# Miniprotein binders against a2bj90, part 105

Target 1, 235 residues: a2bj90
Amino acid sequence: MSRSARRKTSALNTVLRVVEVFASIQGEGPFTGTYSVFVRLAGCNLRCPFCDTRYAWSLEAGKPLGVEELVEEIARYEPSLVVITGGEPLLQRHPLNSLVEGLESLGLRVQLETNGILPAPARDEQLWRVYHVVSPKDVPVRVPGAKLHPSWVDYARATGRAWFKFLVANEQHVREVAEYVAKLGIPRSRVYIMPLTPEKLDMKELLELHSRIASLAVKWRLNFSPRLHLLVQLP
Short names: E, the ipSAE of ESMFold2; O, the ipSAE of OpenDDE; V2, 0.75 times the mean of E and O plus 0.25 times the DockQ between their complexes.

## First folded at step 10 (miniprotein)

Design kn15 (at its last look DockQ between E and O 0.96; V2 from the best seeds 0.80)
Fold by OpenDDE base, look of step 10:
Structure kn15 (fold): chain B 235 residues (1-235), chain A 108 residues (1-108)
Amino acid sequence: as target 1 above (235 residues)
Amino acid sequence: GSLEELFEEFAEITWEMYEHIFRADEAAKEGDEETAKKHIEEALKLSEKLLEIARKAGSPELEKLARHLHETIKEMKEAFEKGDFLRAWELMIEISDTVYEIEKIIES
C-alpha cells in the first residue's frame, strides 16, 4: 500500500461527524448523576418514533471534526465521564476507536450509548475497554430494522462493562422486557427500565410517570433509570 | 411481476410511507399544519397502494397489516386535526410496530 493510501485511510479514521458537544449530568443508566461531556455523533440506522434527537439522523447534520481537536475540546471540560451518543455512534466505528484511544490516554472514562444493532466491540478494538449502555429497539416497542446483535450478550458476560436499557410505558412492556432478557440470558442486574416519555409532558405528569415505572422496576426486580436531566431541567 | 417483485415493491412503499409519517409529525410539532396534512395524505395514499399490492401478492397477512396501517394513519390524521399530539405520538408508536411486523413477513 502506497504512503498516499495509508494517509487517506488514516485521515478517514481520524474524522468524526459531530452534531454537538456539551457538558451536563448523565441523566440515565448506571452512571446517573455523573458530570459528563456528551458527544452526539451524526447518523442513525433506525427511525424510532420516540426519538428525541431526530436532528442527528442524517450524517450531514454533523460537522466533520478531527479526533485530536475533539479530544482537546472534551478535556477542557474536565469531565468525570465522556458519553458518546448520537444517532448510532457505531456507524462511525473506526474514528470512534481513535477517539476512545485519545480519551483513555488522558485517563478519561468513556461510556457509549448504542442501539445494539451493530456488533459489539472486538478484543482488538479500543471500544472493548469502555462502558456500554445498549438500548435494544426490538422490545417492547418494536422499531423497523431493529434487532439486537447477539455479540452484545457475549460482550456483557466477558467484560461486565455492558448494561441494557429498555424504554417502557406500562407493566406489559416490563413483562416483555423480563421475558426478552430471560430468553437471551441477560443478567437482571444489568437490565434497566426507563420511562418511555411522550414529548410535552408537564413536570407533574413526568414525575407521575417516573413514580409508576420505578414502582414496576421494584415489583419486577429490575434496575430503574430515571430521565434525570428532564427532571432537573438540564440538557 | 413475480411474487418477489411484489414484496420488494411492498417494502419500498412501506418505507416511503413511514418517512412521510415522520415528516408529518415534524411539521405538526412545528405548527405547519398544511405541510403536516400534505404528508399524512401522501402516507394514506401509499397505505392504499400497500393494500392493493398485498391483494395481488395473495397474502392475507400482509393485507391485514396494510389495512391496520391505513386505519391507524387515518386516526393519526384526525389527531393532528384536533391538535391531540399525545394521541398522534401513540399512533406513531403503533405504526412503527406494524411496520416492524411487515418487515418480518417480507424477510421470511
Scores: ipSAE 0.743, ipTM 0.886, lowest interface PAE 0.7, mean pLDDT 93
Fold by ESMFold2, look of step 10:
Structure kn15 (fold): chain B 235 residues (1-235), chain A 108 residues (1-108)
Amino acid sequence: as target 1 above (235 residues)
Amino acid sequence: GSLEELFEEFAEITWEMYEHIFRADEAAKEGDEETAKKHIEEALKLSEKLLEIARKAGSPELEKLARHLHETIKEMKEAFEKGDFLRAWELMIEISDTVYEIEKIIES
């Protein structure tokens, strides 16, 4: 192959480290219940004690996939939503912007899940146009290394495309979240609280925790997120 | 400086200890009691080293947190021995909060 053709082919095949691609229902946050394709990217800058996807922490857990190939695979599922998650997807920011460009060119709606440590998208990034669910990990359970980048609040105000989601187990946690979001100026309409579940709850316990946290959401005038996929036993 | 080097060593050992906590939890969930015990014992050894370094650095704040880590890891060891994995999960959250506070102090 000529040097020119080889270089052009390499540039077109921007690569992501991908752990898994699968269809399911979005079980959390503002898009709960939506038929979705999940793209789990490898690598994370945190070690959360409650993480149920520890298998995605290492970049080596991901298989290299070309962005064009990945766009075609996603499109074949005919999703109503593409959820980009991980690990922490923004660790692969450059090829992620290329993936978003490809998905948007097909008219596919995209949501990113992030811990918010890395900055919000700039106006000239393809990620500027997609939806974001930001899960800060420095409240109420404080994870070493976590710190919400302040640009996410500015981004949410400027675009209306970001929501903030917090795992809570009790009313003290909800009080801490309420203080945190008030200090940062995050409007309560953009805030979700959802159950912090131990891994081995039976269905009765899971429903009781959901009921308790939902009641707290009403009391504190915050949005409630289920963990719907756990309730209906989907991946 | 010598104090900055002590804080860097403290942070490095804290992260090594924290990694052992996750490996112990994973092994326990797989039913591998011997591997879980090995990692918990390493975490205890590292928490003792943290106490030594905190004293050398002259930091009562880090000394208090190192003692808290040690006692929490001892309780986690007991939880694993009893098969109380819900309790172990709660203790991991406590360890996470403590490590976060250590980082906050060192960054100051």
Scores: ipSAE 0.750, ipTM 0.891, lowest interface PAE 1.1, mean pLDDT 91
ESMFold2 (binder alone), look of step 10: mean pLDDT 87; pTM 0.870

Design kn16 (at its last look DockQ between E and O 0.94; V2 from the best seeds 0.00; counts 0 for: SAP 70.816 > 70)
Fold by ESMFold2, look of step 10:
Formats: C-alpha cells, structure tokens, sequence
Structure kn16 (fold): chain B 235 residues (1-235), chain A 108 residues (1-108)
C-alpha cells in the first residue's frame, strides 16, 4: 500500500505560496529603474531586525497559487522585468523553477532576490539562467543564522549572472564589506553597497544618507545602489 | 550531558528573548504601549535567566554576552518610553549582532 505522506502530485509541485503581486519600479541593484512586476513569496529562514516585510516571514502568510495562473497574472502587466522576492524565495525552490520556466517561455526577464543561505542554482535548473541579486546577512550587521553558501561565488564566476548587495550605514560598515568580499574572492564590479535605513526616514535624511553612501562607494571603488522606490515613494 | 543541556537551554531562551524583542517593536509601531512594555519586560526576565545559565555552564564569554543583552534591552525599554524609535531600532541591530555571536560560540 502507498503512504499518503510520501505521495506527491503534479499539482502540489506547481503551487507557490504568494504574499503579493504588484507592479512598480525596481529600486535597488543593477536593474534600478526598470518597470517591474514583483512576486513576493512567503516564508523566510531569517529574522532580520531591519526587515520591513516581516509579514512575509511565515509560509502561512502566502496564499496558494498555481504556477500557470501566476504566469498569466504576471503577463497581464507586460513587465520589463519580473522580480521574485520574499521572504526567502528559495524555500519554495521546486515550484519556483516551474514559475521561471513559464516566465521565460513568454520571453520575460527574471531577477531573483535572495539572502544566499540556500545553494545557488544547478546547471539543470531553470533558475540557472536567471539574474540573481544576493544579499548576505552576516556582514556588516550580523543576523543570527546567516551564512552565505559558497556556491554563490562559484555561480557568479561561472555565469556572470549574480551580484552581491550589502546594506551599510557608515564607512566602518563599508570597510567590513570590502574585507568580506576580498576574502571570498568577489570582484568589486559585482558588489553593491546600499543605504541601511530605518523605516519611514524623513526625505531630507534619506537623501543625505544616499549622498553619504554614494560618496563612500566612489571612495572604495564599489557600485552604489539607491533605494529608489523610497525616494520616489513607490511600493 | 549536563553541559550540552545548558547550551541547548541557553540557545532556546535566547530565541524566546529575541521573539519578544520583535513583538515589542511591532506593538510599539502600532502605538500599543502596554503590549510593547509587556514584551520588553519578558525579554529582560529571559536575559537574566541567560546570565544564570552562563554561570552554571562556567562560560565567561556567554555571561558577558548575556549581560550585554540585558543592558541593551534596558536601553531599548527606555527608548520606547521616550518615543525614541530610531534609538530602539539601532539597539535591535546590536541585539542581532550579539545573538549571532552567541550562536557562533554555541556552534563551536
């Protein structure tokens, strides 16, 4: 007799737990300014004190959506980029690969945002061909349980499709990031530093922090990422 | 063994304390001062238990970190009472770093 707990169906393998789907501008990293559809997946393997999407931490915060229906919903926006974010999207790896396959079949460009704890894509995964922005959470502010999986550096070297993004508030943080990326062998051209902001910062304070961090990026020969969506008050 | 059980208890209580810190922050954001105060007081109580367990385990390193947590949580309570939410946010970042260090020591 078969055991129910070991039985998998095709329908279960093609369902994602989704918190929200919305159109906006990609405000961070190498694709800043791109008209995008964001897909926020439920579940996270970290509890970052600076997280402003804590509502996505629980897998139960997401509603189950079939991958085909989700592809159709995304396509109606006619996006220039599909940003898959969360929580931590790689917690739903199998149906995520199905989503990527569907989006790529429509010619849609896909970017994944990840904290890098789970391994980088293998060559036979649909995620292999997708762009990745990896945000390690063990530098400069150290989050319990954070550890960048070493496969992300190997993936970046092999494919050129990964960038590494770090939240910083001051020059000491930038120095720590520089030491970290040097130790891991991540070239400066793949590294972004981005302002570490409290929730609901005053616009003047936000601009001053952007200016300060951008100046440090130039000084340290690193790429700068804004938080453009905050500056223009988009989700 | 007794020592391994002490480290497991220390890690469990550290997590419980950390969860209360997040719940206090969420309550403060809603303007629910009484709920925020309740969670901060519970986090303080748990940090005192961490001190006791660190002494039983004979770990000066864990005792130093537990004392730092207790002091930082007291400062966070004061920040909430004054409505200084930027300071409270910065203290949460420091708590995160301290919990990370605790986890590293227990892993070893």
Amino acid sequence: as target 1 above (235 residues)
Amino acid sequence: GSLEELFEEFEEITWEMYEHIFKADEAAKRGDEETAKKHIEEALKLSEKLLEIARKAGSPELEKLARHLHETIKEMKEAFEKGDFLRAWLLMLEISDTVYEIEYIIES
Scores: ipSAE 0.734, ipTM 0.882, lowest interface PAE 1.0, mean pLDDT 91
Fold by OpenDDE base, look of step 10:
Structure kn16 (fold): chain B 235 residues (1-235), chain A 108 residues (1-108)
Amino acid sequence: as target 1 above (235 residues)
Amino acid sequence: GSLEELFEEFEEITWEMYEHIFKADEAAKRGDEETAKKHIEEALKLSEKLLEIARKAGSPELEKLARHLHETIKEMKEAFEKGDFLRAWLLMLEISDTVYEIEYIIES
């Protein structure tokens, strides 16, 4: 391989396709309420019917940003957490590892959001060190092409740095989640259920849905994830 | 064609149909009723082709699923026409689940 090819591969490893960078409150999962910078990466390997970020599905929807520049941009917000989300962030795994290295060098905590289709981080990846919220799309509402990669269960057991977040609309969905996590041997303490929210719910309907799903979480002895950002009208 | 070629054609048309459902939903959300109607009507035609392919393949299971898709897409069309976005959303979840089951059967 020519020196030019190695430089092009190294440059490709330092550029992310980024849709948006913004500061907000983490509204979901184990870090709910945390002041966070969100990095929404472009490209997704799924087409979820309930996706609220369809504009991020194409890689071309993202702008190319250098990892160093992106680290500096994120650091200016003084975040308590950096949330890497998007379509599917792990489609950009290689430059994402470089981003994580840069952020960790500044002492920033990082949380990844992933659909869990792609393999979990290996021990030699910088991504191994960060927190992961895995959102399977094969249960309870099945999305074509969705299958949880088994390495996420192993990663969760090995590191304690993974949680599993499921979208649920009713008690049947909660039952299916409970059966699924039992079958896979995922500890219930690592499982979050979150309201599957239709678009255009008013605040009253949204609160009622949250109340119903939270009650089911207690009944089924699962953790509850709000959509706090929707409740407090933040991005 | 071979049975394999029929399954490949079935899968390809399923994905094409599913793409039209998303385009219809996006158009409906923008208030572009004409574009929404165009895409949902194309999705209906594609679901009819799925029924024909499933019959040619001799798969009662795929025929059942293709029939369910066709009926669900009809209901989704009616939901768009009525401006019932909640119903359309629920039907889109049903379509997703049905396509997932189709993919699972074809892969098995």
Scores: ipSAE 0.777, ipTM 0.899, lowest interface PAE 0.6, mean pLDDT 93
ESMFold2 (binder alone), look of step 10: mean pLDDT 87; pTM 0.876

Design kn17 (at its last look DockQ between E and O 0.94; V2 from the best seeds 0.83)
Fold by ESMFold2, look of step 10:
Structure kn17 (fold): chain B 235 residues (1-235), chain A 108 residues (1-108)
Amino acid sequence: as target 1 above (235 residues)
Amino acid sequence: GSLEELFEEFAEITWEMYELIFKADEAAKRGDEETAKKLIEEALKLSEKLLEIARKAGSPELEKLARHLHETIKEMKEAFEKGDFLRAWELMIEISDTVYEIEEIIDS
């Protein structure tokens, strides 16, 4: 373990509530296709009807793990990317910054997935230097309590380290996303649209939906995100 | 005041109903038909109470949304009975949008 990771651990809360740690492929967004270790943190500040990880909503779903132990477990997978997800990972912001420091000390690339309700990283946080995929939940489907914190747009401009990802089912949804990002001043180059999939689509239906949404991405000059892990049947 | 108490009660019951919808969906997906039916019927009763509270509060907007919730939950109950989980999923999205609108009215 690096000296930097040990110092940070001793100075901050060193425990995270973790639901699961597993290796897979990042199936979504700008890092699609990357061999990744996923760290799913417990607790969420939203109840999305389309959430496929409802088991992570409760803080009690997570087991307490020490940050140093977690860094060692992650490192054993030899990942090309570490994806911090959840629930909503920023609910555990302080120990999460300690985890990021430990991972950075090993040269590991980190991506965070967030619903963007809590503020973007400050310049003095370890999270400032990681990549973020922000998924606002007030468009096109409106989830109670969702509102993107305005700091995420400023952060994306200042750092180039944030992208915005939206679940869509049809062209009306894409229009709503386009209006939303234009109003907030989010450049199209930072926007991904992704198929809004129910659980029980067969492979033919899943491919047809991907084709339709990809065609809309081209038409509207937005980036397309697959749900690659579903197409190749990985977790 | 009394109106503020009615809005607080409306919001609390709306959230209770919303949580029951998710629990009912989980029970239905695991094949626990008895639990799913019990929970969705409890959610339906909460939506009836929302309608009564909206009328006491004198809010046509909340009354309209409470009626919409009630009818949507009835349709979701029918979807569970038919095993139509895609339809139930679509109805949960509609409920989410409706609850969002309720919160916008109450928080205004």
Scores: ipSAE 0.788, ipTM 0.908, lowest interface PAE 0.9, mean pLDDT 92
Fold by OpenDDE base, look of step 10:
Structure kn17 (fold): chain B 235 residues (1-235), chain A 108 residues (1-108)
Amino acid sequence: as target 1 above (235 residues)
Amino acid sequence: GSLEELFEEFAEITWEMYELIFKADEAAKRGDEETAKKLIEEALKLSEKLLEIARKAGSPELEKLARHLHETIKEMKEAFEKGDFLRAWELMIEISDTVYEIEEIIDS
């Protein structure tokens, strides 16, 4: 293989399609309230009816950014956490491993958001070292093409760096989540339920929904994830 | 065609229909009611084709699901016409669940 072919393959592994980079607080999951830089990657392998970031589904919605440039941009925010999200970040697995390596070299903590369809990180990937919030899309609302890859359960057990977040609207959804995690052998301490939120709720309706789902979380002995950014009107 | 070819055609049309629903929803959200109506009518035509394919395939299960999709898309059209975006959102969740079930049957 020529030096030119190796440079082209190395260059392809150093560019991400990025929709947006912004600073906010992590509003969801185990890191709720953390000052974070969000990196929204382009491209998704699902079409979720409840997706609030449909503009990120196409790879063409993202701009090509070099990993080094992106690391420098992120570092300027002095984040307590870097959140890699998007459509599905693991569609860009190779350059994403390079990004994680760069961020970790600066001592930055990284958390990935993923739908869990693609395999969990292998031990030789830089992604193995980061935190993961896996959001299955086959329960309670079933999304076409959604199937949790079994390796995420194994990864969670091996590393303790994975959590599972489920969107729920009612007690039936919470029951289905409880049955699903029991069947897969996912510890309840790693499970979060989050409000399935229609796009046009007012603040009163949003708070009422949060209260109902939080009460169900306590009843079913599951962790609760707010949509804190929506409640405090941040990105 | 073979039964396999009918199932492939059914899956392809199901996916095309599903993508049209999203385009209709996006049009409705931006206030382009005419485009939303046109797209949902195209989705309804595809759901009729699904019924025909399911009948040709001799699959009562796919025929039932295709019928359910057709009725759900019809309700979604009415929701758009009324400006009931909450109902349209609920119906999109129902469509997603139905399409998931279709894919599981075809892949079995």
Scores: ipSAE 0.811, ipTM 0.913, lowest interface PAE 0.5, mean pLDDT 93
ESMFold2 (binder alone), look of step 10: mean pLDDT 86; pTM 0.855

Design kn18 (at its last look DockQ between E and O 0.03; V2 from the best seeds 0.00; counts 0 for: pae O 5.8 > 1.5, placed apart)
Fold by OpenDDE base, look of step 10:
Structure kn18 (fold): chain B 235 residues (1-235), chain A 108 residues (1-108)
Amino acid sequence: as target 1 above (235 residues)
Amino acid sequence: GSLEELFEEFAEITWEMYQHIFKADDAAKRGDEETAKKHIEEALKLSEKLLEIARKAGSPELEKLARHLHETIKEMKEAFEKGDFLRAWELMIEISDTVYEIEKIIES
């Protein structure tokens, strides 16, 4: 191996395209309220019409950051959780495994946000050890090309480290989610419904929407995910 | 080169190819058909190179995956030419899954 070849393969496994790194409160899913550092990765295999992070769709929207440098940056925030999000983080699977290894070596907890299109972690991946919030895009709002990879159901059963978060606007969407998770054999205790929020809601409308969807969660015996960061005006 | 150098080259070209696929999709969605075509054609050339490297490496598995990539990129090119952005997007997901399988083999 030439010193040049080792540097390039090392670069593929050790460099992430990162849009932003910031500290906030996890506003969504099972870790709602947790002081977290968010790492938003660049690139997405979807173009969801309701995406609030469209600026992260292109790989070019991210800057190349070394895994070691990124671990050091994250550690300075002293987070209770590291949330890996973006477009689709699993598009950068290799350097992401390296990032997880670095973060876990510091005793940091890691949660991945994914659309569930790409395969779940294998047992030999560092990603196997972290928490995953899978947000399918095939139900109830069908995004073209979105299909939940079956391995996520198997991963959830094997590890207990996966949850499924569905965007819903009304009771019909909640029904479709309930039917979908029943068909796939996803335990209801691992299912969250979250308000599908239009871009231009005022605070009153946002609260009314949260109230409506939370009531539906209770009615349908599903967990409710707020958009807490929107409610408390955090990033 | 050594077998190890061929696998390294394969991984590098796979990543470069994948970046061109993303750039093609982004350009197509912006209505920049010329840029989309340029990037998809480059991705196609890179996928041909992957086939050559896989053959040199004597890896039937990588050759199969590289062939699948090449065929999928061809179909993606046709989808862009037809303005079938939905099909192009499905094919981009299939490319992503194939890249993931390649990565697993190279790590093993």
Scores: ipSAE 0.022, ipTM 0.361, lowest interface PAE 5.8, mean pLDDT 89
Fold by ESMFold2, look of step 10:
Structure kn18 (fold): chain B 235 residues (1-235), chain A 108 residues (1-108)
Amino acid sequence: as target 1 above (235 residues)
Amino acid sequence: GSLEELFEEFAEITWEMYQHIFKADDAAKRGDEETAKKHIEEALKLSEKLLEIARKAGSPELEKLARHLHETIKEMKEAFEKGDFLRAWELMIEISDTVYEIEKIIES
């Protein structure tokens, strides 16, 4: 079949359920401060009490978008980074791999945010080449159903393209994270601790929490992640 | 067996209760006090049922967790009534941890 026919057929079979696409600044993790386009995919396999994107939990919250159309929309923003998030993006793994292929063909750098329950990418997946920020939800706050798939640690070691990010509120939480990552063999250089921010904090309280967690990161020799978008009031 | 059926029922009711907790919190944050009250009362009713099932199953471990869950939901209801949303948020984290432990016991 012709190249045009194959592309058209692929677009009809490759659809993502997308909640929103928007430009902002990556506020968390190793790429903090990067001009980014966020692609929020619908559906999640967890119900975290601290989730600030509960509107993305249901697959029905997303609109169907063809992968080719989505790539073109993203490209028009001229992003320095494409952040694929959600819900849990790996619930839509097959069309997600197609999206990654399209984005990388345009030279766009991609980062995925995942709760790590589903397995890390295989070597033959387009997701293999993507940067990943893995946020296990069974430590320190334990979320029902959460369990980090062990392949993420293997993936991080093999590729150097994964980091692990944990929400913490106090030093006991940091101790629990430290024990967890030590047991899994995750080096400190790949670990971020980030403020577990309740809603309805004023700016003073938000800054105090950031300061406290940053001080703990230094004390425990872990990387610190802000929630920069909250501090600068961006989405 | 009968014990396995009780554990399945316990897990199903725990999940239903957990969904009501989120619906209550979402409504409270919108200022929809009537909807928040409806859902938190349903969660309380379900937590009482969990206690009954734990007793039928003869599981002191599940009974302790069900009692803790019930008391935590009662505190969350009081927090909503006082408009203490930070306290409600903290209690939701405690509920999450309790449900996690319940699941771990049932899956073992």
Scores: ipSAE 0.805, ipTM 0.913, lowest interface PAE 0.9, mean pLDDT 92
ESMFold2 (binder alone), look of step 10: mean pLDDT 86; pTM 0.860

Design kn2 (at its last look DockQ between E and O 0.91; V2 from the best seeds 0.74)
Fold by OpenDDE base, look of step 10:
Structure kn2 (fold): chain B 235 residues (1-235), chain A 108 residues (1-108)
Amino acid sequence: as target 1 above (235 residues)
Amino acid sequence: GSLEELFEEFAEITWEMYEHIFKADEAAKRGDEETAKKHIEEALKLSEKLLEIARKAGSPELEKLARHLHETIKEMKEAFEKGDFLRAWELIIEISDTVYEIEKIIES
């Protein structure tokens, strides 16, 4: 391979399409309440009807940003956690591994949010070392093109660094999640249910929904994820 | 065309229809009623075409799903016209589930 081909492949592995970078609290999953920098990557392989970040679906919605520049930007916030989210972050897997390497070199903790359609990290990827919250989109609300890749279950068992987060609106959805995780052999201790939240709920309706889903989590012996950022009116 | 070509056409039109549903929803959210209406009308036309293709393919299952999809889009139109955005949101979820079932049949 010529020096020019190596430079082009190196350049492709060092640029991300980024929609936004912001500081907030992690409102969801096992790291709820953590002061975090969010990196929202552009591009998604799904069209979820309940997506609150539809503006991130197109790769063109993101600006090209160098990995080194992005690491420096993130580090200025002094985050307790870096959350990589977006549409689907794993669509940018190669530069994302480079980003993780940069962040880990600074001693920063990293959490990935993914829909679980793409394969889990391999042992030789930098992504193998980070935390993952996998949100399957084939249960209980079925999204076209959604299928959980089996390697995420294997990754969860091998590393203990994966959790599974499911959007639920009612007890039937919680039942379907319980059956799904039992069938796949996902440990219940790694399962979170989160309110499927319609847009334009008022604060009272949002709290009532959280209360109802939290009660179902206890009844079904599953972990509960709030939408804490919505409850406290943060990004 | 061959049965395979009909299924490919059905899948393509299903996806195009589904994209119009999202464009309608986004237009409605920003108060662009005219654009929302245009995308809903296009989604309805595409769902009618799906019914025709399913009949040509001789698939009663796809015909049933295409019919359900068409009726759900009509109800979504009525929800938007009434300003019932919660009902419209529920119907978009139902459309998603129906499209998921369609994809499973086409992939089988």
Scores: ipSAE 0.650, ipTM 0.856, lowest interface PAE 0.8, mean pLDDT 93
Fold by ESMFold2, look of step 10:
Structure kn2 (fold): chain B 235 residues (1-235), chain A 108 residues (1-108)
Amino acid sequence: as target 1 above (235 residues)
Amino acid sequence: GSLEELFEEFAEITWEMYEHIFKADEAAKRGDEETAKKHIEEALKLSEKLLEIARKAGSPELEKLARHLHETIKEMKEAFEKGDFLRAWELIIEISDTVYEIEKIIES
């Protein structure tokens, strides 16, 4: 086969372990409210007690899907945003870069959700050009094995394409986040605090928690992230 | 064994206990009381072993953390028996924080 054909065949044979693909609204962070297609990749390098998606922790939870086929499936939804999440999507870094290349060739905007343990994208990666929401898990609720890779702060400064999102339940948590981001030199405009919610919380309690955390965001001059999908009962 | 061998054993048992905690929580959430009970009882047994190892290692800090794990797991067992899943959720978060602190001590 020709050199061009070999390159196309290699890209076509690139495979991701995918748990689910679905359309919904981005409920969290800077793109809240955006019509999105979610691609949940299998595998995670953490075991967060508050994880909503424990079913994605094992790589075996994902089905192998070819990147080209996945791009076509995503495109059929006509999304305003493609959200790549998981588990931890950077565990499948190589085929993930191929997926991003395919999505961007169609003009689709991409956002990645990561726990930030693995390094930020290098300049020569397709992932360099996408948006990232980084959720460190070593503050305020500390998850075993969590450690934010320092490259994410450098990446955020160099590109302006990363934001940092933290789950908080009270003002002490917010104080801890504020100290953490100040130490790392992360500007407040890039920081979101979001309600730390249990799975079974009635709507009144959910709204009260949102109100309390939003008030704290104003008090501490941080951005507030809702969990909008919970409020409107979308996946 | 050596102090390093005791810390390695402590870390391994801590992780095994932590995995049982998640299995118990998942079983409880789906209403599988028998599986939840089996895993929480294994986690409790492992936390007792952690306390013994911490005492052998002569580490007051690990002993304090092991004691905290043991008591937290006992409380989580009681929460499961009552069907108090909000309380169980709070306790698994506390266990996560405690395991994180253990890792920092052992890795230092």
Scores: ipSAE 0.726, ipTM 0.880, lowest interface PAE 1.1, mean pLDDT 91
ESMFold2 (binder alone), look of step 10: mean pLDDT 87; pTM 0.870

